Miniprotein binders against b1l550. Designs and how they scored, part 50

Target 1, 279 residues: b1l550
Amino acid sequence: MRLPEELLERARDIHSEAPSHRIKLDRVGSFGLKVPVEFKGFLLLAEADVWVSLPEGRRGVDLSRQVEAIYELSNPPKDPFSLCREAAISLLEKLNYADSSGVSIRFDAPLQDGESLKYYGVEISSIASDEIINKIRVEILGMTACPCTAELIRAYKSSEIAATHTQRSLGILEVSTKAEHPDPDKLASIIERAMSSPLRTYTKRPDEGGLVIRSLSNARLAEDVVREMIHLFLEEFGHLPEDTHILAAVRSMESVHMHDIYAERSFSLDEIRKEISSH

## First folded at step 6 (miniprotein)

Design Do4
Fold by ESMFold2-Fast, scan of step 6:
Structure Do4 (fold): chain B 279 residues (1-279), chain A 94 residues (1-94)
Amino acid sequence: as target 1 above (279 residues)
Amino acid sequence: GEIRVTVEIEKDGKRIRFEYTFTSPEELEKALKEIERIIRRYGADRVRITVEASSEEEAERLADELRELAERLGYDEIEVTREGNRFTVEAERE
């Protein structure tokens, strides 16, 4: 049902009115929008948030223009990275009172796993102001094996492959940069290579045994995994601008404890290079 | 080698800066198409695009492509300046 448009001539423009309190808001927007995206040959359903800054003298944001900004760019479905960046710019063009805009898009990314697929989490954003900052966060599960317990069991009864506990660990890489978003498949690969072993969608007993042996032969602390992720990241993405910020983290769901172990490091490329070159 | 492209677009006094870093021709082609869409959608009055490549020859070739892009977008005043392996294309329209 549509009400007569002539009613708009008599209705107050609530959004343009002065607010009850003259306070600037950092993010006002439409959250949880469903948008289709094309990712490496796959058509995926993603979830998007769009927002703008709201000046202290304006009561509200035109939410319909926010939805228009992203939906116009999502039909036909396109690359989520371009969608993110272009939508953020479109928001500033459509909502001229805003000093900044942002778009975030979340989806589960397929990754080839033999003849099947496995999935990892991706969240990307673009924040536009007088510059555009692109951010990507990748999360993927892997396996870790405890080197401390392995050493104790080796000391108790010497063997080439020591028994130890294994657990699922969540690896996290987050990158904020003025350059375009890094390829999430490469970030996921870095995380998996830093782990004791990757996880599989399915395995038969011989393959499962091999995966376990690989993990046991490559036992790593959460701290070891974080350091290895940083090392591998620098090898693959050390060419990014020096002010690029990275967060590398691991959450190990310890099978012998009621709690998890967590390790992280945040840094800029400039900062980490100076640290590594010292000594 | 590695190529860096910095784009600054301006409309009604509001300026937005964004950049690309790529190593392959196919990445470059995708970036140029995105740059064109962004400029057209934003309705920029002024555009400044700076290209920096490992070789002067490659940077000059890219600057020519960007000049052609500015011409296709209808900019009246187009100026190209060079500082070593850095080329800047500045385009303006009323």
Scores: ipSAE 0.304, ipTM 0.742, lowest interface PAE 3.9, mean pLDDT 85

Design Do5
Fold by ESMFold2-Fast, scan of step 6:
Structure Do5 (fold): chain B 279 residues (1-279), chain A 94 residues (1-94)
Amino acid sequence: as target 1 above (279 residues)
Amino acid sequence: GEIRVTVEIEKDGKRIRFEYTFTSPEELEKALKEIERIIRRMGADRVRITVEASSEEEAERLADELRELAERLGYDEIEVTREGNRFTVEAERE
């Protein structure tokens, strides 16, 4: 049932009223929206959060205008990067009392894996104020093999074959930049190349054996993987603005322990370049 | 082959700046379409787009495309300035 629109003329405009306490809020918005996106030829269901800042003198945000902003831009479905950036800007235009706006979009990205597909996690955001900051986080599983145990077993058995424990490891690359979002497929590729081997959705026994041997022949500590990810990132994305911030991390789900091993490094491009150029 | 594009748009005293960096013509075309959509949606009073490329010729060509974009968007005053391989297109309407 719809109430008569004449009631809007008699009702108080709650959102525009002064609040009980004059306190600014950093993020007020609509979270967990379902939106379709087009990614690399796939139509995907993504989840989106949209928000704006709320000044101390205003009681509330017009939430319907936030939803309208993102839905207007998502029909027809478009790439999630343009959707993210354009929606953040649209929110500032539609809600002129806001000093900043933001949009985050999350989805599982398909990646070709021989004749099958595998999936990795993507979260992108755009935060607009007097500048736009674009953030992307990519997470993908790979395999690591322990070099320490491999060396002990080699010494024990005097064998050329390195036997050691292997485990799934989650690689993480997060980038925050004033430039446009990096290509998530390239970030996923960097993570997988830094691992002892990538994981497959499906393998037959001979191919599985080959993958295991590859991993064992390329044993890496979590610390090794993080350093390699940073090295490969700089080769691919060193052209980004110097104030670009990166997080590189690995969480190794150790098969011989009840706990995980974690390694990370956060840095700006300016910071890491000076560090590497030392000596 | 790296190109940097900085876009500054202003509407009713509110200014927003955003950047693009890219190395391919396909990325450029996509960025130009996004810039156009953003400017149209905001109804910006003033636009400043700065292009920096590895070659002066490439930067000049892109600056010409951006000048044409400003003309299509109906801006009355359009100025193009150059400093080496950096070109700035400034467009304003009353």
Scores: ipSAE 0.157, ipTM 0.656, lowest interface PAE 5.7, mean pLDDT 85

Design Do6
Fold by ESMFold2-Fast, scan of step 6:
Structure Do6 (fold): chain B 279 residues (1-279), chain A 94 residues (1-94)
Amino acid sequence: as target 1 above (279 residues)
Amino acid sequence: GEIRVTVEIEKDGKRIRFEYTFTSPEELEKALKEIERIIRRHGADRVRITVEASSEEEAERLADELRELAERLGYDEIEVTREGNRFTVEAERE
């Protein structure tokens, strides 16, 4: 059933009315939308949030215009980065009372792994006001091996390859910039290269043994992994604006403990370059 | 070398600024297509695009492409200004 449009003449415009309290809201929108996106040759079903700021004198947001903004741009499916930026701009154009808008899109990104696929987590956003800030967060699992226990076992047995505990570690890179979103495949590659070894979706026993030996021969503390991630990030993405903000982190699911180990560093490109050049 | 493109679009006094930084021709082509789509859909009254590159020749070539883009988008008044390796394309419609 569709109600007669003549009812609009008698209905109050609730959204344009004054609110009960004159308080600005930072984000009002439609959250958990499902949108198809095209990512590097894959058609994926992503989850999207869209929002705008709401001024103190206005009771509500026109939610139908928000949904219109993202769905107009998602058909046919396009890359999630362009969708994010274009939808954020469209929201400000369609909802002229808003001072800012934002779009976030989340999905699992496929990554080629020999003859099989593996995946990593991606969350991207674009926040538009008088400027656009683009943010991307990449999370991927890798393997780490403890150098402290390795050294102790080596001293005990005098072997070249010491036994030590290994565990899954989650690497995290988050970038916030005025420039376009960094390529998530490159961010995922940085994380994996900083680890003792990458993880695989599929391994045969000989390949599995090789992966373990690689990890044991490249033992790294969570602190080592974060520092290496930052080093590799600067080599790949040093061209980004100096006020670009980065979070590099590792959460190690320690196999010998009932708790995790966590290491993190937040910085701007300007900050880290000055720090490195001073020592 | 490194190329920086800053785009400012304005309609009814409301301005939005966004930026691109890239090092490859493929990224450049993708960015130019996105810039065109955004401007066409937004219907901006004024557009200001600033290009800064490592070489003067590279920046000038890109500025020419952006001037042609502004012409294709139907802007009446287009002004290109240069300051070293920085070129600014300003376009307005009546």
Scores: ipSAE 0.015, ipTM 0.596, lowest interface PAE 7.1, mean pLDDT 84

Design Do7
Fold by ESMFold2-Fast, scan of step 6:
Structure Do7 (fold): chain B 279 residues (1-279), chain A 94 residues (1-94)
Amino acid sequence: as target 1 above (279 residues)
Amino acid sequence: GEIRVTVEIEKDGKRIRFEYTFTSPEELEKALKEIERIIRRFGADRVRITVEASSEEEAERLADELRELAERLGYDEIEVTREGNRFTVEAERE
């Protein structure tokens, strides 16, 4: 359906008009767009947000141009990192009044798990202005085991049982850098290696017993997991620019409590190196 | 060895800078294709690409590939300059 083009001659250009108040806006755009992406051989349905800055003298942004930009670049589907960077740049070209643009893409990433798959959360973004800043956030579940209760059980007279409570813990790594996005599979691997044990999509009884024993033998506080994640991150990605910013966090869903335990640390590579060298 | 590529594109006074770091020929091929798509989509009037590699030979080889890329993109004025292991390809259209 199409309305008569003559109506365009009578309609006001609302977006180009002066606003009620001359205030600049940092982010104006289309949020919650569904886009297909190609990730490591998989065709996935992702969710995208696109935005631009809006100057104080302009009432609105051309939202249709934002949607056109990302859909033109997502057909055929491409890897989400290239899509993110290319779309952010395209937005600045298409909307010349904008000083900055951004694109964020979220999806569940498949990870090979024996003969099955498991999934972890990925959110990436690219923000373009006079430079491009790339950001990635990876979240994956693992298992932690309480060392405090384990020590109490071991201290029990005449007991050698290494029993303690275990729980799901969510590990989080977020990286913001001028360099390309880090490989999310490597970030997920760092998180899993920092945990007492990884979680599986499917286990048979012998394998399940093995995971429990591994977890009990590698009991870790949420604080221990965060420190280990930072250590492993520096080994894998210490070559990134010194102004790269990282967030490492763990949320432990305590099986013996009605509440969760949370630990985090934010840092730049420059900050953490100075801290480590001061000890 | 490790290769670092910095790309700066400019159109109508608007300038954007972005970077890549890669170690394999496959990563290089992917990055070059993305750089080409970005330049074409942006419609850049001027492009400046700087390559740094651990060896002068690798940097020079990559600089040649970038010069060929600029030629394929239709730039009229292409200049390649060297300073040690760093090569800069500057391309302009007008």
Scores: ipSAE 0.409, ipTM 0.789, lowest interface PAE 3.1, mean pLDDT 84
ESMFold2-Fast, scan of step 7: ipSAE 0.371; ipTM 0.770

Design Do8
Fold by ESMFold2-Fast, scan of step 6:
Structure Do8 (fold): chain B 279 residues (1-279), chain A 94 residues (1-94)
Amino acid sequence: as target 1 above (279 residues)
Amino acid sequence: GEIRVTVEIEKDGKRIRFEYTFTSPEELEKALKEIERIIRRTGADRVRITVEASSEEEAERLADELRELAERLGYDEIEVTREGNRFTVEAERE
């Protein structure tokens, strides 16, 4: 049953009323929405959060307008970056009482891996106020090999190819910028190239042996991987605005320990350029 | 080469600024289409788009495309201003 439209003439506008307590809220919105997105030829199911700020004098947000905005913009499915930015702008425009809006979209991105696919994690957001700040976080697994143990075994055996422990390591790049979101495939590529070797979805024994030998011949500490990721990032994305902020991190799931090793560095492009130039 | 585009839109006193920095023609085309969709959806009363490229000729070509976009979107008053390799297209409805 649908209630008569004329009831709207008699109903109070609850959202526009004064609240019980005159307190501003930072984020009010619809969280956990399922949204289709088109990513590099794939139709993917993404999860989205949408929100706006709520001033101290207003009781509530029109949540139906938030959901309408993102679903209108997602039909037909479009790339998640444009969806993110356009939805944030649309929310801020439609809800005139808000001084900021935001949209986050999360999905697993397919990446070609020989004859198969592998997947890496992507989370993006756009936060709109008098300007837009775009954020992207990419997480992908790779392999690292310990250079310390490799050196000890090399000394003991006098072997050119040292034996050492290898483990899965999670590489993380997060970028916050006034410019467009960086291409996540390029961020994933940077992470994989900084590792001892990438991981594969499927390998036959000869290919697996080659990957292991590559890893052993390119042994790296978590600290080495973070530094290399920063170096490669600057080569690929050094053109971004100087106030762009980056987090580079590695979490190594050490095969010889009950705990993980973690290394990270946060910086702005302006900060890191000055640091490198001083050397 | 590197190209930087800054967009400012204004609707009913609310102003939003956003930027693009890209190196490929494909990325440029996608950005221009996104800019067009945003302007159409918001119904902005005023739009200012600034383009900066490594060459003056490329920046001017882009500024011409943006001027044509503003005309297609129905803006009455369009002004193009140049400062070296930086071009600004300002469009507004009367």
Scores: ipSAE 0.375, ipTM 0.776, lowest interface PAE 3.3, mean pLDDT 85
ESMFold2-Fast, scan of step 7: ipSAE 0.285; ipTM 0.737

Design Dp1
Fold by ESMFold2-Fast, scan of step 6:
Structure Dp1 (fold): chain B 279 residues (1-279), chain A 94 residues (1-94)
Amino acid sequence: as target 1 above (279 residues)
Amino acid sequence: GEIYVTVEIEKDGKRIRFEYTFTSPEELEKALKEIERIIRRKGADRVRITVEASSEEEAERLADELRELAERLGYDEIEVTREGNRFTVEAERE
């Protein structure tokens, strides 16, 4: 059913009216939109949020224009990075009262894992104003092994390979930059290489034994993993603009505790280079 | 080598700036296609693209591609400025 369009002549333009209180809003938009994206040869269902700033003198945002902006650009499906940036720009064009716009897209990214696939979390955003800031967050599970317990057991048993507790740990890299989004597969690779060992979707018993031995031979504190992630990040992405901001973090789901261990470091490329060079 | 690209797009007095850093030809080609799509859709009045590369030959080649892109997009006034390995392509239209 649709109402007669003649009613539009009588209806007030609510969005353009003055609000009850003259307060600017930072983000007003459509959240939880389902959009198809093409990622490295895969057609994936992603979830998107779109928003704009709202000036203090305007009551509301044209929500239909926001949905229009992202859906026009998502058909046919394209890579989520271009979709994110282009939609943010389109929002400013379609909603001329806005000073800024943003788009966030999240999905589970497939990663080749031997003869199968595993998945890691990706969230990207682009925030447009007089410039564009691109942000990407990658989360992937890996394994860590406790070096403290390993050392105690090595002392006790005088064994070749020290036994210790192992646990799943979540590695996190978040990058905010004026340059293009970094490749999430490379960020995921950095996280996995910093861990005691990666996790697998599927293993046979001999391969499983190998992963456990690798983890035990490469025991690392959460703090060690964060430092290694930063080191590897600088080797791969040290070419990004100096004002690029990074968050590196690990949440270790300790198998011998009822609680988790968490370690993080936030920095700009300029800041971390000066810190490292001072030693 | 690294290639740095800065894009500034202006429409009806509103200006947007964004940057790219490339290390591969594939990344560069994708970004150029994205830049073209954004400019076409937006109908920008003015575009300024700055390219900086490790080699002068690479930067000049890319600047030529961007100049040709501006011509294809119908810009009336196109200026290319060079300063070492840095090239700026400015295009204006109404």
Scores: ipSAE 0.000, ipTM 0.410, lowest interface PAE 12.4, mean pLDDT 83

Design Dp2
Fold by ESMFold2-Fast, scan of step 6:
Structure Dp2 (fold): chain B 279 residues (1-279), chain A 94 residues (1-94)
Amino acid sequence: as target 1 above (279 residues)
Amino acid sequence: GEIWVTVEIEKDGKRIRFEYTFTSPEELEKALKEIERIIRRKGADRVRITVEASSEEEAERLADELRELAERLGYDEIEVTREGNRFTVEAERE
């Protein structure tokens, strides 16, 4: 049953009324929306959050206008970066009482892996005010091997390639910039190259043996991985604006412990250049 | 009675709008200081503030306060228009 449209003419405008308490809200919106996106030739189902700021004197946000904004821009499906930026701008234009707007889009990105595919996590956002800030977070699993145990076993057994424990490690790169979103495939590549070895979706025994040998020959602490990720990031993306902010982190799911090991570093490009040049 | 205030700020062709409803002079005073802070931070090229009150005299008094605020903020073109119990203060920089 659809109620008569005439009721809308007589109903109170609840959203424009005074709130119970005069408090500004930073983010009010529609969260967990399912949207199709086109990513490097693939049609993917992404999850989106859209929001705006709400002034202290206004009771509510017109949530249907938020859904309309992203819906119109996602049909037909487009690349998630353009969708993110365009939707944030559209939200701020459509909801003129808002001081700022934002959009986040999350999906699992396919990555070519020999003749198969593997997947890594991507979350992007665009936050619009009098300028636009673009953020991207990439997470991908790799393998690390413990150099401490490797050295002990090498000393004990006099082996050229020491036995050690290996584990899955999650590498994380997050970038916030006034420039366009960095290419997530390049961020994923940086993370994988910093690891002892990448992980595979499909492997036969000879390939599996090769991955293990690679990991053992390239044993790295979580701290080593983070430093290498930063080094590789600066080589690839050092051209970004100097106020670009980066988070590099790794979480190692230690196979010999009931707990994880975590290492991270946050920095701006300006900050890290000064630090490196002082050494 | 209730006092209704709508603030529109414009910078580089983009408009941002805020709406307020007050039942007391104390609430209004606090909101005016916040409005001033927002305008200063945003560096707006054009500002439009509309005030509506239950009494003509009260609305006119508030419009005068807003005109003085616009002058204090350095706007060089200020216009005050009236429509019943509604007063609109428009201020622009060259």
Scores: ipSAE 0.000, ipTM 0.079, lowest interface PAE 24.3, mean pLDDT 80

Design Dp3
Fold by ESMFold2-Fast, scan of step 6:
Parts: sequence; C-alpha cells; structure tokens
Structure Dp3 (fold): chain B 279 residues (1-279), chain A 94 residues (1-94)
Amino acid sequence: as target 1 above (279 residues)
Amino acid sequence: GEIIVTVEIEKDGKRIRFEYTFTSPEELEKALKEIERIIRRKGADRVRITVEASSEEEAERLADELRELAERLGYDEIEVTREGNRFTVEAERE
C-alpha cells in the first residue's frame, strides 16, 4: 500500500529536527547495498556501503538521497574505483549538511589462472571532505611451506630435498592514499609472488606435484612473506605520496596446529624509507 | 616519468580536493574523463587543477589539455600559472 502524498502535510520532518542530545556522528548511512560494477571486462555484483557525517544539530540523515547518489552513478555499470570516488563526491553535493562522506565497495575479483579463473577479495573505499582519501584492501590465498620443519627433517634424513608441512595462507595488502586506488591485480600479484607458491583452481597430478615441489624449494615463514610483500610493494608502488599508509599481513592456516599464525606490519612510505635508509 | 594532477572543485563556497598520479597515457585518459564527469555533474563555480611532471615541456602540454577541457566545460575566466615544472589552471564562471 502506498500512502497518500497528503500525509506529508501533517507529518513532522523528523530528520531536520534537533536531536535529543547535541552530539556529532561520524558515519550514518546505508549499508549492504547491492550494485553492479564492471571490472576488467566482467560484470560483477558488488556490495556497497554509503555514509555521511551528521552534525550535532540535526536528528537524522536523508537515506533516500544516499541511495540515489550511488544508484545514479552505477547505471550503466562502471568500474568500481570511479564509482567509489564519484559517489563519495556526489554525497557531499546531495547532503549539504554533511562535512564528510564515504563509499565502500566489496567484490570478488576474477584473475586468469591458466585455462580457468580464480578469485580474490577486493574492498575499496573513498572518503571525501576537503580532500579525498582512497583505500584498497586485497586478500588472496597462496601456499606456504615451513622452513623450520624442512630443516629438521633434512638433518634427520640427510636428504637434499626436505619434507615439510604446507598450508594455505591468506595474504593481505591494504593501501590508504590521496592518489588514485592502486591496481588490485598488481597487489594480488605481489602477494602471490611473496608466497612459497600460488594456489590454483584446477590442476592435474603432474602440475600439482610440480607446484608442491616448488613450494618446498621456496619455504617461507609468515614473517618472510610479509617482508617480501613490503619489498615488492615498494618496487611497484614506491611512487605514491610519502604519506601513503600500507598494511601488509599474512595469516597462515597451519596444517600441524589447531590455530593460525599471523604476521603484520603497518607503515607510511615516509616511515619505511627512513627505516631502510638508516641501515 | 610520473605526472601528478591535483584537482580542486568549488561550488557554493564548498571545496573538495583530489589527486591523481600517472605513469602511462592510458591512466591519464581515464583520469581526465573522470575529472570531466565530476566537474560536469557538480556544476562547479570554480576549478583549480595543478599538474606537475618531471619535465616542464610535458607539464605545459598537459596544462594546455586541461585549459581546453575547461573551455569545453563552459568556463570563461581561465588563468594558467607556472612555477618551474608545475602548472596551475584556474577556471571560474559567474
């Protein structure tokens, strides 16, 4: 049932009223919106959150204008980076009481894997005020092999190739910058290259055996993987503004334990360059 | 070399700033299209775009492209200023 428009004459404008307490809110918005995006030739279903700041003198946010902001820009579907940035800017225009806005978009990104596809996680955001800050988080699974157990078994058996346990590890790179979002495929590539080997969607026995042998020959601690990810990131994206912030992390789902191993490092480009140059 | 483009858009006294860093012509083309869409949709009263490149010649060429973009968007008052390898294009309409 659609109520008569005449009821608007009698209804209070709740959102424009003074709140019970004069307290500013940092983020008020519509979360979990489904939006289509076009990513590298693929049409994908993404999930979006949109929000604005709310001043202390206003009771509520016009949620319908938030939804309008992102949906107007998502039809026809466009790349999620432009959608994210343009929608955040549009929110400030449509909701003039807000001093900041944000948009976050999440999706699984396809990546060519030989004759098939595999997928990795992407979450991007743009936060707009007097400037815009772009964030991207990429997560992809890879394989790690334990160098400690490899060395122990090598000593025990005196063999040239040591047996060791292997496990799935989740690599994470998060970047926050005033420049445009980094290419997520490049971030995913950095993560995979830092691992003992990448994972595949489909393998036959000969390929699987080769991948395992490569992993065993390239055994790495979680700490090793994080350091290598940082090194590779600086080679590819060292041109970003010095105040760019990065999180590099790996979570290893240890096959010999009931628990995971986790390693991480957060830094700004300015901070890491000074650290490396001081050695 | 790397090219840095900083965009400032103002409408009704409200200003927003964002930045791009380019290493390829493909990236530049995408960014210029996005800048055009944002300015056109917002109906900005004033736009200030600063371009910095490793060479003065490259920065000047890009500044000329941005001046032409401002003209195409309907801005009448366009000023280009230079400080070494950094060019600023300011466009305004009343």
Scores: ipSAE 0.007, ipTM 0.522, lowest interface PAE 9.3, mean pLDDT 84

Design Dp4
Fold by ESMFold2-Fast, scan of step 6:
Structure Dp4 (fold): chain B 279 residues (1-279), chain A 94 residues (1-94)
Amino acid sequence: as target 1 above (279 residues)
Amino acid sequence: GEITVTVEIEKDGKRIRFEYTFTSPEELEKALKEIERIIRRKGADRVRITVEASSEEEAERLADELRELAERLGYDEIEVTREGNRFTVEAERE
């Protein structure tokens, strides 16, 4: 049932009223919206959050206008980066009481893996105020092999190929920048190249054996992987603005432990260059 | 080489700044289409676009393309300035 629109003339405008307490809210919005996006030739179902800041003198946000904004911009489906930036800008225009707006979009990105596909996690956001800050987080699984145990087994057995434990490790790269979002496929590639070996969706036994041997011959600590990810990132994306902020992290699901090992480093491009040049 | 495009748009006293950094012509084309959509929808009073490229010739060609974009969007006062390998296109109405 649809109530008469004439009721809008008589009803109180709750959102524009003074709140019970004069407290500013940082993020008020519509979360968990499902939106179609076009990514590298694929039509994907993504999840989006949209929000704005709410000033201390206003009781509420016009939530239906937020949903209209992103749905208008998502039809027809477009790339999630343009959708993110355009929607954040549109929200500030439509909701003029807000000092800032934001949009986050999450999806699993397909990546070519031989004749098959594998998937990695992507979350992007754009936060608009008097400038736009773009953020992207990429998470992809890879394989690591322990060099410490490899060295002990090598000493014990004197074998050509050192045996050691291997495990899945989650690599994480997060970038915040005033420039456009970095290409997530390139971020995923950096993570995989930093690992002992990438993971595959499908392998035949000879290929699986080769992958294992490659991992064993390229044993790396979580700490090694983080340092290598930073090195590769600087080679690919060192041109970004100096105030670009990066988080590089690895969570290793240790096969010989009941717990995970974690290593991370956050930095700005300006900070890391000064650190490296001091050597 | 690498190309950086910085866009500043102003409407009703509010200013928003955003940047693009890319290496391929395909990425450039997508960025220009997005910039056009944002400016057109917002109906900006003033737009300032700065381009910086490793090649002065490439930056100048891109600045000319942005000048044409400003003309197509109906801006009546357009100025292009150069500082080394940086070109700035400023467009405004009234």
Scores: ipSAE 0.000, ipTM 0.406, lowest interface PAE 11.6, mean pLDDT 84

Design Dp5
Fold by ESMFold2-Fast, scan of step 6:
Structure Dp5 (fold): chain B 279 residues (1-279), chain A 94 residues (1-94)
Amino acid sequence: as target 1 above (279 residues)
Amino acid sequence: GYIRVTVEIEKDGKRIRFEYTFTSPEELEKALKEIERIIRRKGADRVRITVEASSEEEAERLADELRELAERLGYDEIEVTREGNRFTVEAERE
């Protein structure tokens, strides 16, 4: 049964009331929203979180206005980067009591892989206050081959290409900047180029052999992959503002161990340039 | 060779700042359309857009395009200032 609209005139406005305790909240919002996005010619189903700050004197947020903000901007579907930034701005406009707003959007990005497609993970956010901070995280699997075992086997057999263990490794690049979100395809490309070889969705036996030989001929430690990712990132995105923050990481699912190996480096562009120039 | 664009928009005393960095003209055109949509939606009282490019000629051309954008958006007070490779377009409604 639908309640009469006139009850809204008699009901207390709970959200605008004083709370039980005068405590500010950093993030209050709607999480896990399903939103269609247009990404490089594909219509994808993305998952979105939207939030605002809540002042100490207000009991609650207008959750319906948060959902309106992102849904108004998602019809027709638009690119997830513009949606992220515009929705964060719209939240501050619609919810005037908020000091800050944020939007996070997650999806699996298609990447052309010969005649097929493969997918990599993308998570973006925009946090708006007096300025907008944009963040993007790209995760893609690749292959690494152990150079230490390769050298031992080569010494033992005196061969040009030695056998060694190979494993899947997850490469991670995360960028936080006042500039626009970097192109995730370029970030994914950097990660794959830093690996011993990329992975494929589908391979025939001869192509599979080629990937293995490529990996064995380009054996890399997790530490090598992280350093190469940073080097390639600076070549492609060194033009970003100096206060841009980057996380480069690799998680190697070691085939000869019961545990993973992890290597990472966080830095700002300003910091890394000073470090490199001091050598 | 890259172009940096900084946008500041203000409505009812609240100011928001955001940036873009481009290496291609196609990326710039897409960003200008986004900037226009944001300004229109917010109904900003004033806008400040700063362009910095490797070439003074390119920065000046972009500043002129941004001035035209401000005119199309209905701003009645528009000022363009230069500091080397940096051009700033300030637009305000009376």
Scores: ipSAE 0.007, ipTM 0.507, lowest interface PAE 9.5, mean pLDDT 84

